# VH-VL binders against q9h9l3: the designs that were tried, part 326

Target 1, 176 residues: q9h9l3
Amino acid sequence: PRKMVAIDCEMVGTGPKGHVSSLARCSIVNYNGDVLYDEYILPPCHIVDYRTRWSGIRKQHMVNATPFKIARGQILKILTGKIVVGHAIHNDFKALQYFHPKSLTRDTSHIPPLNRKADCPENATMSLKHLTKKLLNRDIQVGKSGHSSVEDAQATMELYKLVEVEWEEHLARNPP
Key: E = the ipSAE of ESMFold2; O = the ipSAE of OpenDDE; V2 = 0.75 times the mean of E and O plus 0.25 times the DockQ between their complexes.

## First folded at step 17 (VH-VL)

Design zc100 (framework fv_nivolumab)
Fold by ESMFold2-Fast, scan of step 17:
Structure zc100 (fold): chain C 176 residues (1-176), chain A 124 residues (1-124), chain B 107 residues (1-107)
Amino acid sequence: as target 1 above (176 residues)
Amino acid sequence: QVQLVESGGGVVQPGRSLRLDCKASGFTFSDYEMHWVRQAPGKGLEWVAVIRYDGSSEYYADSVKGRFTISRDNSKNTLFLQMNSLRAEDTAVYYCAKEGYWQSSAFLRYFDYWGQGTLVTVSS
Amino acid sequence: EIVLTQSPATLSLSPGERATLSCRASQSVDDYLAWYQQKPGQAPRLLIYDASNRATGIPARFSGSGSGTDFTLTISSLEPEDFAVYYCQQYEYWPLTFGQGTKVEIK
């Protein structure tokens, strides 16, 4: 629907030995997959590990990156009051230091009917890459240069749309 | 300083039950999926079970499915493994294991910290 | 399930020598591959994650390489404490699986 967006974030390692995951990119797409937001984000802490294999983030991307405080404000204005779809979305919300209501949150890593359609165990947490390949016959997160959060957000929205009617009905009967 | 401390191991007869506990400290326990991995004497490592960060979902190796139950209490930073209908082939050191760092849509299920293990011996 | 085959089963070397350990997957696991060291009576210790990233506190003599189906753990110059069993583990697919192990023993 009209009030639904999908989000995917990329994290870099900050803090002691790079063990803390800090927001460094965020992409948000609308129901049809059009980009509403896509910015590199400068963490307030020193980056110890760019995690480039997964994040796609390099030092060059930090030069003109939006400071965390400003980016967070922009992102929250887009998310507030909307149904937000993501994959393992609790991690994205932690990186944003944001609480989104469970009633408006949809996590494609935790939707048993979606796993069932993919011929995967219903209770296993499956990767976005595998669900997208199984259900959309599309390869995402290709290569070794890091993931595209735009590509991931678009795939996440398309996956949710496969079970939207069934899952919204389930949530109406079984509130989160 | 991350620590995982297992307890509850011992000698038990076939067909009986045993519960293992794993006390976690030094990290935000409620942020991570947690696993049990076992190792039979003189053999290699075998993944046993995983539980989601919030306790809402569990998944098991085929060898233990229907007999073992993984659970967690985030308020106590404790992971559990309830083992029912124990068999001789369940004899192993059982390790509590923590996943690596969390990332956007990538699940990094390597184990950066392990407990010291607790021995379960199933014998008559 | 993904089968990980480690070779050789046993590697007999002297301190100072280079050790090269292989791990082959039955299908591509991309870069979702870790290496562990285990000494008798101890829990496994993480050495390498994401195929090539050295874990915190692990000496520079340990390195990992490879992607897809073929992976290598290299110890550039063996020290006495390096004689142990080494396991690879994939985390691309459920169930999570480990190789059978390579024992690095003193000659």
Scores: ipSAE 0.816, ipTM 0.926, lowest interface PAE 1.2, mean pLDDT 93

Design zc101 (framework fv_nivolumab)
Fold by ESMFold2-Fast, scan of step 17:
Structure zc101 (fold): chain C 176 residues (1-176), chain A 124 residues (1-124), chain B 107 residues (1-107)
Amino acid sequence: as target 1 above (176 residues)
Amino acid sequence: QVQLVESGGGVVQPGRSLRLDCKASGFTFSDYEMHWVRQAPGKGLEWVAVIRYDGSSEYYADSVKGRFTISRDNSKNTLFLQMNSLRAEDTAVYYCAKEGYWQSSAFLRYFDYWGQGTLVTVSS
Amino acid sequence: EIVLTQSPATLSLSPGERATLSCRASQSVDDYLAWYQQKPGQAPRLLIYDASNRATGIPARFSGSGSGTDFTLTISSLEPEDFAVYYCQQYDFWPLTFGQGTKVEIK
């Protein structure tokens, strides 16, 4: 109902030994799960490790990918002023080198009522795939070809909608 | 590059308290969830506790829940384990451990770097 | 909790021989599995992560394979420094768990 979007990013390894996580794909969906943005993004540094098992990124996806600076500008224009939902969303913001206000950020990996509905420990950080399976009876991140950031963003929005009323009321009483 | 140094171990009587520190260097400490793992003499490895990157959430193994408290100070790059109501079965080498690389779509909770370990002996 | 069972408990071999170590999970852990080597008096050392990726600085003779519930660590030709205890670890679900270890010792 409000100006709310969900985001999920994919990272590749850059820097020494590929240990630096650099943005290589970003997907943003609206409240209904429609795709607002989905682009492969070219890191400014040499890619050492595609991390394909998790990222789904291959060398072919980097051909004609949007350069980081341009993609970042496009993404930030979509996120600014909106409630942004993500799973372990701090990692997405780090990859974007972006600060989003905590009052407008919703992290489905850190919502105790959501874990409670899934019959999981309230204070443990649960994976998106496990919460989606337990609460939506849907298997995501299937197979060995890497994850779909579109699928992850859509699942994240659907999970948030399960606790939206309760969590927004909590945040109104306990502002971050 | 990456270094984790534990301190605070020693011999302590049952029922008392001890605090372990782990000083981190060579990486952006505030970007990673941090863990404590222990190993009793002649036994295998046992995961003890984890703390979120920002210190806002903690989770514990059932064997230590209610007795141990994990905390962190990101301004000092330091991880802590406050151990209360110590029992003989808590006798172990305690390691602080760093998670692997971070990804938005996968939690990679393998330990690419470990401290040297600090021995805690709970004995009368 | 997810239980990891390592076999054999002890593997007695000579230098130059191939070592094959098994780790079986009580339920699927996908590829969220790591292997560690531990020598007496030392901290564990990461060998393999994400089931099959060799960690930085780890010799090519070490390899990991498997997915789901059945995992294998292979040392193609044992060197003297490889006689140690090896542990598998799953990180798919809480609590994080380790296998009980396999000791690779000189015959």
Scores: ipSAE 0.835, ipTM 0.933, lowest interface PAE 1.1, mean pLDDT 93

Design zc102 (framework fv_nivolumab; at its last look DockQ between E and O 0.80; V2 from the best seeds 0.81)
Fold by ESMFold2-Fast, scan of step 17:
Structure zc102 (fold): chain C 176 residues (1-176), chain A 124 residues (1-124), chain B 107 residues (1-107)
Amino acid sequence: as target 1 above (176 residues)
Amino acid sequence: QVQLVESGGGVVQPGRSLRLDCKASGFTFSDYEMHWVRQAPGKGLEWVAVIRYDGSSEYYADSVKGRFTISRDNSKNTLFLQMNSLRAEDTAVYYCAKEGYWQSSAFLRYFDYWGQGTLVTVSS
Amino acid sequence: EIVLTQSPATLSLSPGERATLSCRASQSVDDYLAWYQQKPGQAPRLLIYDASNRATGIPARFSGSGSGTDFTLTISSLEPEDFAVYYCQQYDHWPLTFGQGTKVEIK
């Protein structure tokens, strides 16, 4: 089968009033949760709002951050041809300005069997922290210092593994 | 400038149907989950429904589930609410509402922009 | 569903006074809480999001604080245009819920 990785990104606010979301960190883990990539990334535009409460990004992290164009090339090299797992992963791909084939994309925020296993409504988009608490009995995204994209990517992979067999079967019968 | 404009409200008798439209402009509509929120005359705010950015999933308040259908047309920047089997208790101003900024793993379902609202009155 | 209880129901004050509005959640909503202002005949206007972040264009006299289950909206010195109804909203749990509102009225 194809190799599988999980991704989670952090965004900062750029553009007018900081309303544009720009990539500022990316973490990628393999099937076992080992880190394949974890870099702070410097957006090409001026950062208006670090969104630190959620992103964990501070000005100090930008000092030696990898420029967006270079980071993007490195990340795409890892993602290409693999099954990529994420939570609301369309946002990660938007931040990367990247198209990943739908047939190789897995979104743990939109897998009805996963919600069912968590005793949640199948059509509701549940947060990563709530699914992780219900299914893995683990608290993530704790505190006021921002989220760890490594922690989020690892939790996302573990959640996917709970429904992998049945979801892959579903996708084989119902290609996207 | 972000703008949301609702239309389609009016007076209808119980058991009838209405469709509400919300035309969006000033932002990339297809990037955001969109919501309907209502407010009965002289009462507080009640969340009604949400639709995923790509239209692939919908979720509803228990009070409207099975009767209301939220949908969207991203090519026209338009959000819809099809209201069937209307009841007197559905009388309200209906607002379309846009979620805040997007982050990868955080869902920020506060509403940074609201439409002006459209009044739906269900009476005989 | 998460119940948000706002208090007081009505707050009667004069311009220049400090207003303190409370919102209490039946369960923790972390920092996923917003405050809105609504004037008669108008749509709600976002004041505060993520418990303490002031929305764009909102005057510095508005501030939000709190976390978990106990939240406060403070208006440091009331202006005439601040007499309105204020709602809190949580977005940590489905369904999304609002408080019943606090009316800030002129004394």
Scores: ipSAE 0.840, ipTM 0.935, lowest interface PAE 1.0, mean pLDDT 93
Fold by OpenDDE, look of step 18:
Structure zc102 (fold): chain C 176 residues (1-176), chain A 124 residues (1-124), chain B 107 residues (1-107)
Amino acid sequence: as target 1 above (176 residues)
Amino acid sequence: QVQLVESGGGVVQPGRSLRLDCKASGFTFSDYEMHWVRQAPGKGLEWVAVIRYDGSSEYYADSVKGRFTISRDNSKNTLFLQMNSLRAEDTAVYYCAKEGYWQSSAFLRYFDYWGQGTLVTVSS
Amino acid sequence: EIVLTQSPATLSLSPGERATLSCRASQSVDDYLAWYQQKPGQAPRLLIYDASNRATGIPARFSGSGSGTDFTLTISSLEPEDFAVYYCQQYDHWPLTFGQGTKVEIK
């Protein structure tokens, strides 16, 4: 079987009104939750809104941050050929200006069996926080200090593992 | 500038069908979750339905489940609401609404932009 | 579903006065709470998101506070254009729900 990794990205606001989402941190973990990558990333444009409540990013984190182009190269090297697991992962890929093959992508925000297991509506997109609490009995993203992309990536992988067998069989029968 | 323009409203008898359209511009339509929200005359706001950015998933309020269908054509920047088996209580101004910006692993489903709304009147 | 109860139903004030609007949730919604302003014949306009963040273009006289179950929208000094209906909305739980609204009218 192909190797799996989980990814979670934190974004800040750039552009005239800070409405452009730019990558500011990326974390990648392996199947066991071991951290393969965790870097603060410097966007190519000036940061207008750190979005700290959600991103956990502060100005001090950008002092020695890895330039975007360099970070992107490092991240893509890790992702290439892997099954990539994420939560609403399409946004992570957008921030990376990269698109992973759909057949090798797993989005835990869009897996009906996972929602069913959590007694949530199958066709409703659920937050990582809610699914993690219901299925793993663990609190993530606590407080207003912002997310931890490592914690979120680990939680995402653990959630996927709960439905991996069933979902992989489903995908085999119904390829995207 | 962001614009949402609803159309298709009108007067229809109970049991009939109607389709609403919402034309979006001024933003990357295919990046965002889109919603329908309605407001009965002189009443408050009621969320109706949501569709995923790529149209791969839909979710509905209980009041419209099995009767309404939300869909989208990203190539045309258009959101749709197919309303079947219409009832008097479905009479309302229907708004299409855009979700706020997306943040990692958190869905910010407040509505930063709304259309002007289109009136649907269901009466015998 | 999460029930949002707004109070008071109607608030009668004069221009220049301070307006305080309340929104109470039947269960905790953390800070996933937004406020909207709606004038007659118009669509709602976003004022506040994430309980306390002012939307782009919204005057500084509007402020939001609270978390969990109790939230407040404050207008520090009412302007003539502020007389309208105000709605709160939670986006922490499905289905998304709105409060019943508070009408701010001129005294």
Scores: ipSAE 0.846, ipTM 0.938, lowest interface PAE 0.7, mean pLDDT 96
Fold by ESMFold2, look of step 18:
Parts: C-alpha cells; structure tokens; sequence
Structure zc102 (fold): chain C 176 residues (1-176), chain A 124 residues (1-124), chain B 107 residues (1-107)
C-alpha cells in the first residue's frame, strides 16, 4: 500500500487542428485515496482545443498552471519505484513522455478478473465510468463540466483494490 | 495525410476462408485501437471487431465471434481480419476504421478515418 | 446492445431547404454519439462527434445536438453534395452500434 499510487491525467488539444493530446492536469492519490498531487499543467505549446467536455480544463485553469517541464519532474519523483495504477494508463504515460516499468504498472482497463467481476466480457476495454458504476455503485464524470482527475484516480484505486490479491498473484506467476 | 487501404476481398463459397489486410499510413498506427466495420449490400453499417493498440486484446461482434480473428503488425502498420467459416450473411464491404484522438479517461470510439472498403461476396 | 433508431427513413427535400434528422437510442449514450455521411460507392465520412462537435473540414451548415437518448443532425441549407445517406453511431457501450440510416434525396 505504501508503494502503490493511482494516477489520472487530463489532456487538451494542441498542434495542427488540436489533434495532439497534451497534458493539462495530473492527479495522484495514495492507496487510501489521499491526494498526493493535483496540479493544472501548462503545455509547452499553444492550446487549440481545451476539450472541456472531457478534460474539465478551461482557460482560467491555465493562468496559474505549472509549466510542463516542472510538473513532469514533480510527478516522476512521485512515481519512481512505485506500483502505478491507472485506467488506459499508457495514455497518461504518453502525455508525461515517460515509460514506467511494466512490472510496476497496473491498468484497470485491461484486467480480465475486474471485467469478470462486473459481468463484462474479459477482453473488452471498459470505461472507468461503467466499471465504477457496476462495481462501486458510483456515478463519476457526471454533467457536462468535464472529468475530474482526482475523482477518476480515486475511483481507479478503489477498482484495483477489488482484484488486487488475485491480480498481484497472477502477475507473480506470469511476469511481464 | 491519413490513409487506410483494404485489400483481400473476393468471391468465395460458404465455409471457405479469406484474409483481409488494411495498410495504414500518415499517423502513428501503434497509438490507436483499430476496427473493422462492414456493410452488407444495400444495408447499414455493422461493427465487427476491435484490437487494442498493442495487439494484446481483441473483441468481436457476436455475429462473427469464433469465426473471425482480428490482428495487427505494428512494425508494418497493417491491420488484418482472418475470416473463417464464411457464411452468405458475411457478404459485405469491409472497412478498416481509425478512432479519433486519444484522451486519458474517455474512450472516444468514433471513426475519423475509413478505408475505401473491400468487397467480400459469399455465394454458392 | 443499444439500438439506434433513425427517422425519417427517407427525407425528400430541395437544395436550400433545412434538413432535420433524428436518432434515438434505446438507452442513454450520454454524449457518445457520432454522425456519418455516406454517398453511393464511398466510405462513410465523419461529420459530428461527441454529439455536437463538427469534425475537421466539415462545413458549418452541419450541426449536431442532443444528449442521452435523443439526437439531431441539422443541415441548415442543403447543397447538392449533401444528398446522401446519414448514419448515427453510439460509442458508450459495447458493441458499437449504428442507426439504420436516413436517406436524404432530391425532391
């Protein structure tokens, strides 16, 4: 528990036509769901599309946002040496321009026992919203104001705990 | 410029097999989940299958499960559909399709680019 | 599986008229709804994603609205190139599903 954190990021659109996904918020929680990090992050390039419906990011959030290079350094210090849990976590790592060891990575979007517990097909990539509703009886990402990375990171940790014993045993038997 | 080019369609008898290829270019292929979608002549669109960005997991429509296999080779930017035990109702134009931009917590599985399609005809 | 019902099946209109196409989902799909245009012998073309966002390069006369179960595609003033079949697609639930289509034809 002392070596495990959950992460969730929010992205905005940069580059041509706003199709490049760039980090604009990152939240990290510990095993108990306490917030270890929650910062709005200013991408190094011009924001073309805030993607607010999904990201929850608005222009006002960028006024005092931490520059990407500084935020990345802070975040990586927290992640180093820890088991990191996320949902579709490869996207979070891409936005951070970072690779975390596979042996220390847990992706709740790709854990067959978790899907099975939710009565979902084991190989389907289920949304955080649907898994949280089915397994935790909670509605997250409610409304049109966008997602909260704190809410999502906390939900992700709670989901992982449901299969933690089984999945850690599985990984010990089937090292990546 | 994003391009998706399907090939491998043709006319076959029921019970036979075909393999479809989709060659991708103009984007980082390994960043995206890729899909097959089909359209029977004069009919609407039907989703067929999806494969995870790294090829580690696949999911299928019930109508093709157990008969079709989706796969990918990220080193060659190519998506495949192996179709076994073909039936008359599999007759369709088959499209490969690319999802839009990626986002962390939302799966936005609309298709911003489609191939031209390849026709598969299954008849006796 | 989520059934998307489009209406009308056929919409016969003249150039310059407003077209209103409906898509109804059998259960809520939130904003996870896209619209496509398809001309004979061609692949579908993305028009609208996330219920109301216009895809890159799509003319301003196309607009999408709705959330939950009821969605609308509006073409404010039909151009000759807009006569085609239109499909809605939901991506909130597996399997991904499409509506049966609305054909917009010249009166």
Amino acid sequence: as target 1 above (176 residues)
Amino acid sequence: QVQLVESGGGVVQPGRSLRLDCKASGFTFSDYEMHWVRQAPGKGLEWVAVIRYDGSSEYYADSVKGRFTISRDNSKNTLFLQMNSLRAEDTAVYYCAKEGYWQSSAFLRYFDYWGQGTLVTVSS
Amino acid sequence: EIVLTQSPATLSLSPGERATLSCRASQSVDDYLAWYQQKPGQAPRLLIYDASNRATGIPARFSGSGSGTDFTLTISSLEPEDFAVYYCQQYDHWPLTFGQGTKVEIK
Scores: ipSAE 0.766, ipTM 0.907, lowest interface PAE 1.5, mean pLDDT 93
ESMFold2 (binder alone), look of step 18: mean pLDDT 93; pTM 0.948

Design zc103 (framework fv_nivolumab; at its last look DockQ between E and O 0.81; V2 from the best seeds 0.83)
Fold by ESMFold2-Fast, scan of step 17:
Structure zc103 (fold): chain C 176 residues (1-176), chain A 124 residues (1-124), chain B 107 residues (1-107)
Amino acid sequence: as target 1 above (176 residues)
Amino acid sequence: QVQLVESGGGVVQPGRSLRLDCKASGFTFSDYEMHWVRQAPGKGLEWVAVIRYDGSSEYYADSVKGRFTISRDNSKNTLFLQMNSLRAEDTAVYYCAKEGYWQSSAFLRYFDYWGQGTLVTVSS
Amino acid sequence: EIVLTQSPATLSLSPGERATLSCRASQSVDDYLAWYQQKPGQAPRLLIYDASNRATGIPARFSGSGSGTDFTLTISSLEPEDFAVYYCQQYDYWPITFGQGTKVEIK
């Protein structure tokens, strides 16, 4: 049995006109939802757009933030060899500049049985907040001050647990 | 700079097929979900279809389900729309559209760049 | 599906006047709302995203406000090039939907 963790990251805008997405926070939780990692991360380039409405990141969070190179090393040490669960997790991996094996990756935005349980079209990419509301009766990402990556990672793990047995059986029969 | 260039539009008779292409440049095509949006002459905008960044899933407006197929070739930076069983009500300018910037937990499906559109006319 | 209702259908104004365009959603779309400008024979152009953020290259006279079900696009002082059709779009729910448009025309 491989250990399983869930991840969620937040990005800020860097580069010309803030159009480049750079990692600025990462949260990792274990199977039971306990926090294994949660740090604000300082991008190596100038932040043009904090994207606070979605990221929850403000200038104050950057004062004691962990530099990207150091944070990346810590995060990758936690993820390596584990089953990693995320929602649209390819974006988290892009922000980390990291390749995680597909066989050990679980994307709750791309699990047809999960959508089916939520009475959503199986092939539509549904938001984390909508799946969490429909299946867990919980409101996440509330308000206009940005999202909590801890809250998102915890919700993501709980969503995966709803289909874990069914989906792991599917993957065993249909290896990625 | 970002460019989206559509091609393949034309005049076709009802019941026939047509394929639209959209060539992308100036951004990492494989990082973005891509959409088709159409506009009938003198009317408003109607969302048609979306395809996941890796081509692994597709979703369609009810009006085109079972008749249209969206696909992509990331090695060629090209988005496709295969239109089968065309009807008069499919007459429209078809735009390919790129999603906004990517975030982890928020899907930002506003369209920061559009192609110039290609006209599809279905008439007898 | 989410219905977006734009009002007024047509807004007749002179250059220099303020334009205020409304977009109402049939249920909350949070801040997942964008505004587009479309001129005859052209593709739509993004003006505002995430309800209130001005897109790159868009003049400061354009501003977006509102949240949930009630959204406003304001053009503080109309320039000749601003006479066009404006569409709102929600992206909180599938399918993605657009308003029917507001035409801003010269008196």
Scores: ipSAE 0.847, ipTM 0.937, lowest interface PAE 1.0, mean pLDDT 93
Fold by ESMFold2, look of step 18:
Structure zc103 (fold): chain C 176 residues (1-176), chain A 124 residues (1-124), chain B 107 residues (1-107)
Amino acid sequence: as target 1 above (176 residues)
Amino acid sequence: QVQLVESGGGVVQPGRSLRLDCKASGFTFSDYEMHWVRQAPGKGLEWVAVIRYDGSSEYYADSVKGRFTISRDNSKNTLFLQMNSLRAEDTAVYYCAKEGYWQSSAFLRYFDYWGQGTLVTVSS
Amino acid sequence: EIVLTQSPATLSLSPGERATLSCRASQSVDDYLAWYQQKPGQAPRLLIYDASNRATGIPARFSGSGSGTDFTLTISSLEPEDFAVYYCQQYDYWPITFGQGTKVEIK
């Protein structure tokens, strides 16, 4: 059976006015929620806005952070050949400058059966925070110091498990 | 320079249809979920609809569900609103709106850029 | 649906005075709150996002504070160009909702 991992990233603002989103942390967990990768990552360009309220990234985290090119290589080796689960995962792939095969990608922000299980509109893009509260009875992203990509990746994997059998069968019948 | 330009507004009788266009420039259009927000004359702001960055799903305010369809053509950097079965209460200035920077850990659905709006008047 | 209640409805002040505008949410929206300024015949202009961050190009006299259910927009020293209607907006829950507005009138 094909191995499955969950990924979550945190971004900082780079480029003019800090509007470009650049990778500054990445966490990957296995099916059981064990951490396979968790590194602070130094973007290749100047950080204009740490976005700490959301990212949890502060300048001290960048002191010994892994340079982007090296981190990207490490991350892609972990992802290759695996089913990768994430929440709004297209943003994580954009930050990695990478496109994972659609047939091996699972996005918990865009799984209608998951929304249905939460009594949410099937076509609404629900936050990880709200899905986790409704379906796992767990509060994540608590406090004002920013989000944890480990916590978020673990929650994402647990959410996917709730619909895994149904969704994998759906995708087998309806290849992306 | 981010720019959003709405067009297609006008005067229309109840029960008729209109299509609004919003031409976008100055940013990577396909990176963002896009919204329509409306404002009746002399009134406040009302969110109308959102469409996913790739056009694969849409969500609507209850007041317009079943009558309005949001869509996009990423190859032309254009957002659309098809408005069917128009009613007097749909009379408003319609704005297209762009979300702020994208971030995987939070959905930041404030609107950092707005078009100048296009007026739709529904009257007999 | 999250109701945002703004107060006061109208605020009549002179240039140089401090303006304090309130937005109260019907349930917690955490820090997912924005403030907009709108002048007659114009589109809204983003002032504050994430409850307290000034948008690009917004003067330092504008500040946002609060979290959860109670939010404040402060204009520390009112300028004549600050005559406008101000709206708060939450983006924690669907549907996205706006407050009904506070009109700031410059004498």
Scores: ipSAE 0.814, ipTM 0.923, lowest interface PAE 1.3, mean pLDDT 93
Fold by OpenDDE, look of step 18:
Structure zc103 (fold): chain C 176 residues (1-176), chain A 124 residues (1-124), chain B 107 residues (1-107)
Amino acid sequence: as target 1 above (176 residues)
Amino acid sequence: QVQLVESGGGVVQPGRSLRLDCKASGFTFSDYEMHWVRQAPGKGLEWVAVIRYDGSSEYYADSVKGRFTISRDNSKNTLFLQMNSLRAEDTAVYYCAKEGYWQSSAFLRYFDYWGQGTLVTVSS
Amino acid sequence: EIVLTQSPATLSLSPGERATLSCRASQSVDDYLAWYQQKPGQAPRLLIYDASNRATGIPARFSGSGSGTDFTLTISSLEPEDFAVYYCQQYDYWPITFGQGTKVEIK
């Protein structure tokens, strides 16, 4: 069986108005939820907006952060050849300036059987917070201190495992 | 700068069809969810539909389910709304709207940019 | 669906006065709440997102506060161009919903 990992990235705002999303943290966990990678990452451009409410990133986290180019190399080495699970994962890949093969990508924000299991509209994209609460009876992203990418990656993997068999069969019949 | 320009509005009879277009510029269109929001004359705002960044999924308000279809052509930076079986209560100014910036594992579906709107009038 | 109730329906004030607008949600939407300004014949304009973040280009006299079910938009000192209709909007639950609006008019 092919190895599976879950990824979650945190972004900060760069550029003149802070509208450019730049990678500032990345967490990767294996199938069992064990942390394979968790690093603060220094964007190549000046940070204008830490977006702390969502990212959990503060200025102090960037003091010893791993330069983007180095971090990207480390992360890509882990992802290569893996089935990569994420929530709205296309944003993570954009921040990484990397695109994983579609056939090896699993986006838990776009799995109708997962939404159905959570009594949510099948064709609507649901937040990780809501799905985790409904299906795992767990509160994540609590408060205003920002997300934990490790917590989010773990939750994403656990959610996928609930529908893995069904969804993998579906994908086998309907390859992207 | 970001621009959204709606077109295709007009006067139609009940039961007829109409298609609206929204031309986007000034941002990477294919990176964002796009929405339609409408406003009946003298009334408030009503969300209508959303389409995923790559067009792979759509979701609708109950009031338009089965009658309206949202679609997009990312190669042309254009959003569409096909409206079938139109009713008098569908009379409204229709706005295309862009979602806010993306953040990991969170959907920030406030609308930072709107078009000028196009008026659709359904009357016999 | 989440029902957003705005109050008051109409607020009559003079330039220079403080305006306080309320938006109440039928259940908690955390801070997934935005405020818009709309003038006659124009599209809505984003003022506040995430309950308290001022959008780019929005004057400092506009501020948002609150979380959960109770939210407030404050205009510290009304300018002539601030007389308009204001809407709140939640984006925590499907479907996306708006308040019915508060009209700020000149006394």
Scores: ipSAE 0.847, ipTM 0.938, lowest interface PAE 0.7, mean pLDDT 95
ESMFold2 (binder alone), look of step 18: mean pLDDT 92; pTM 0.943

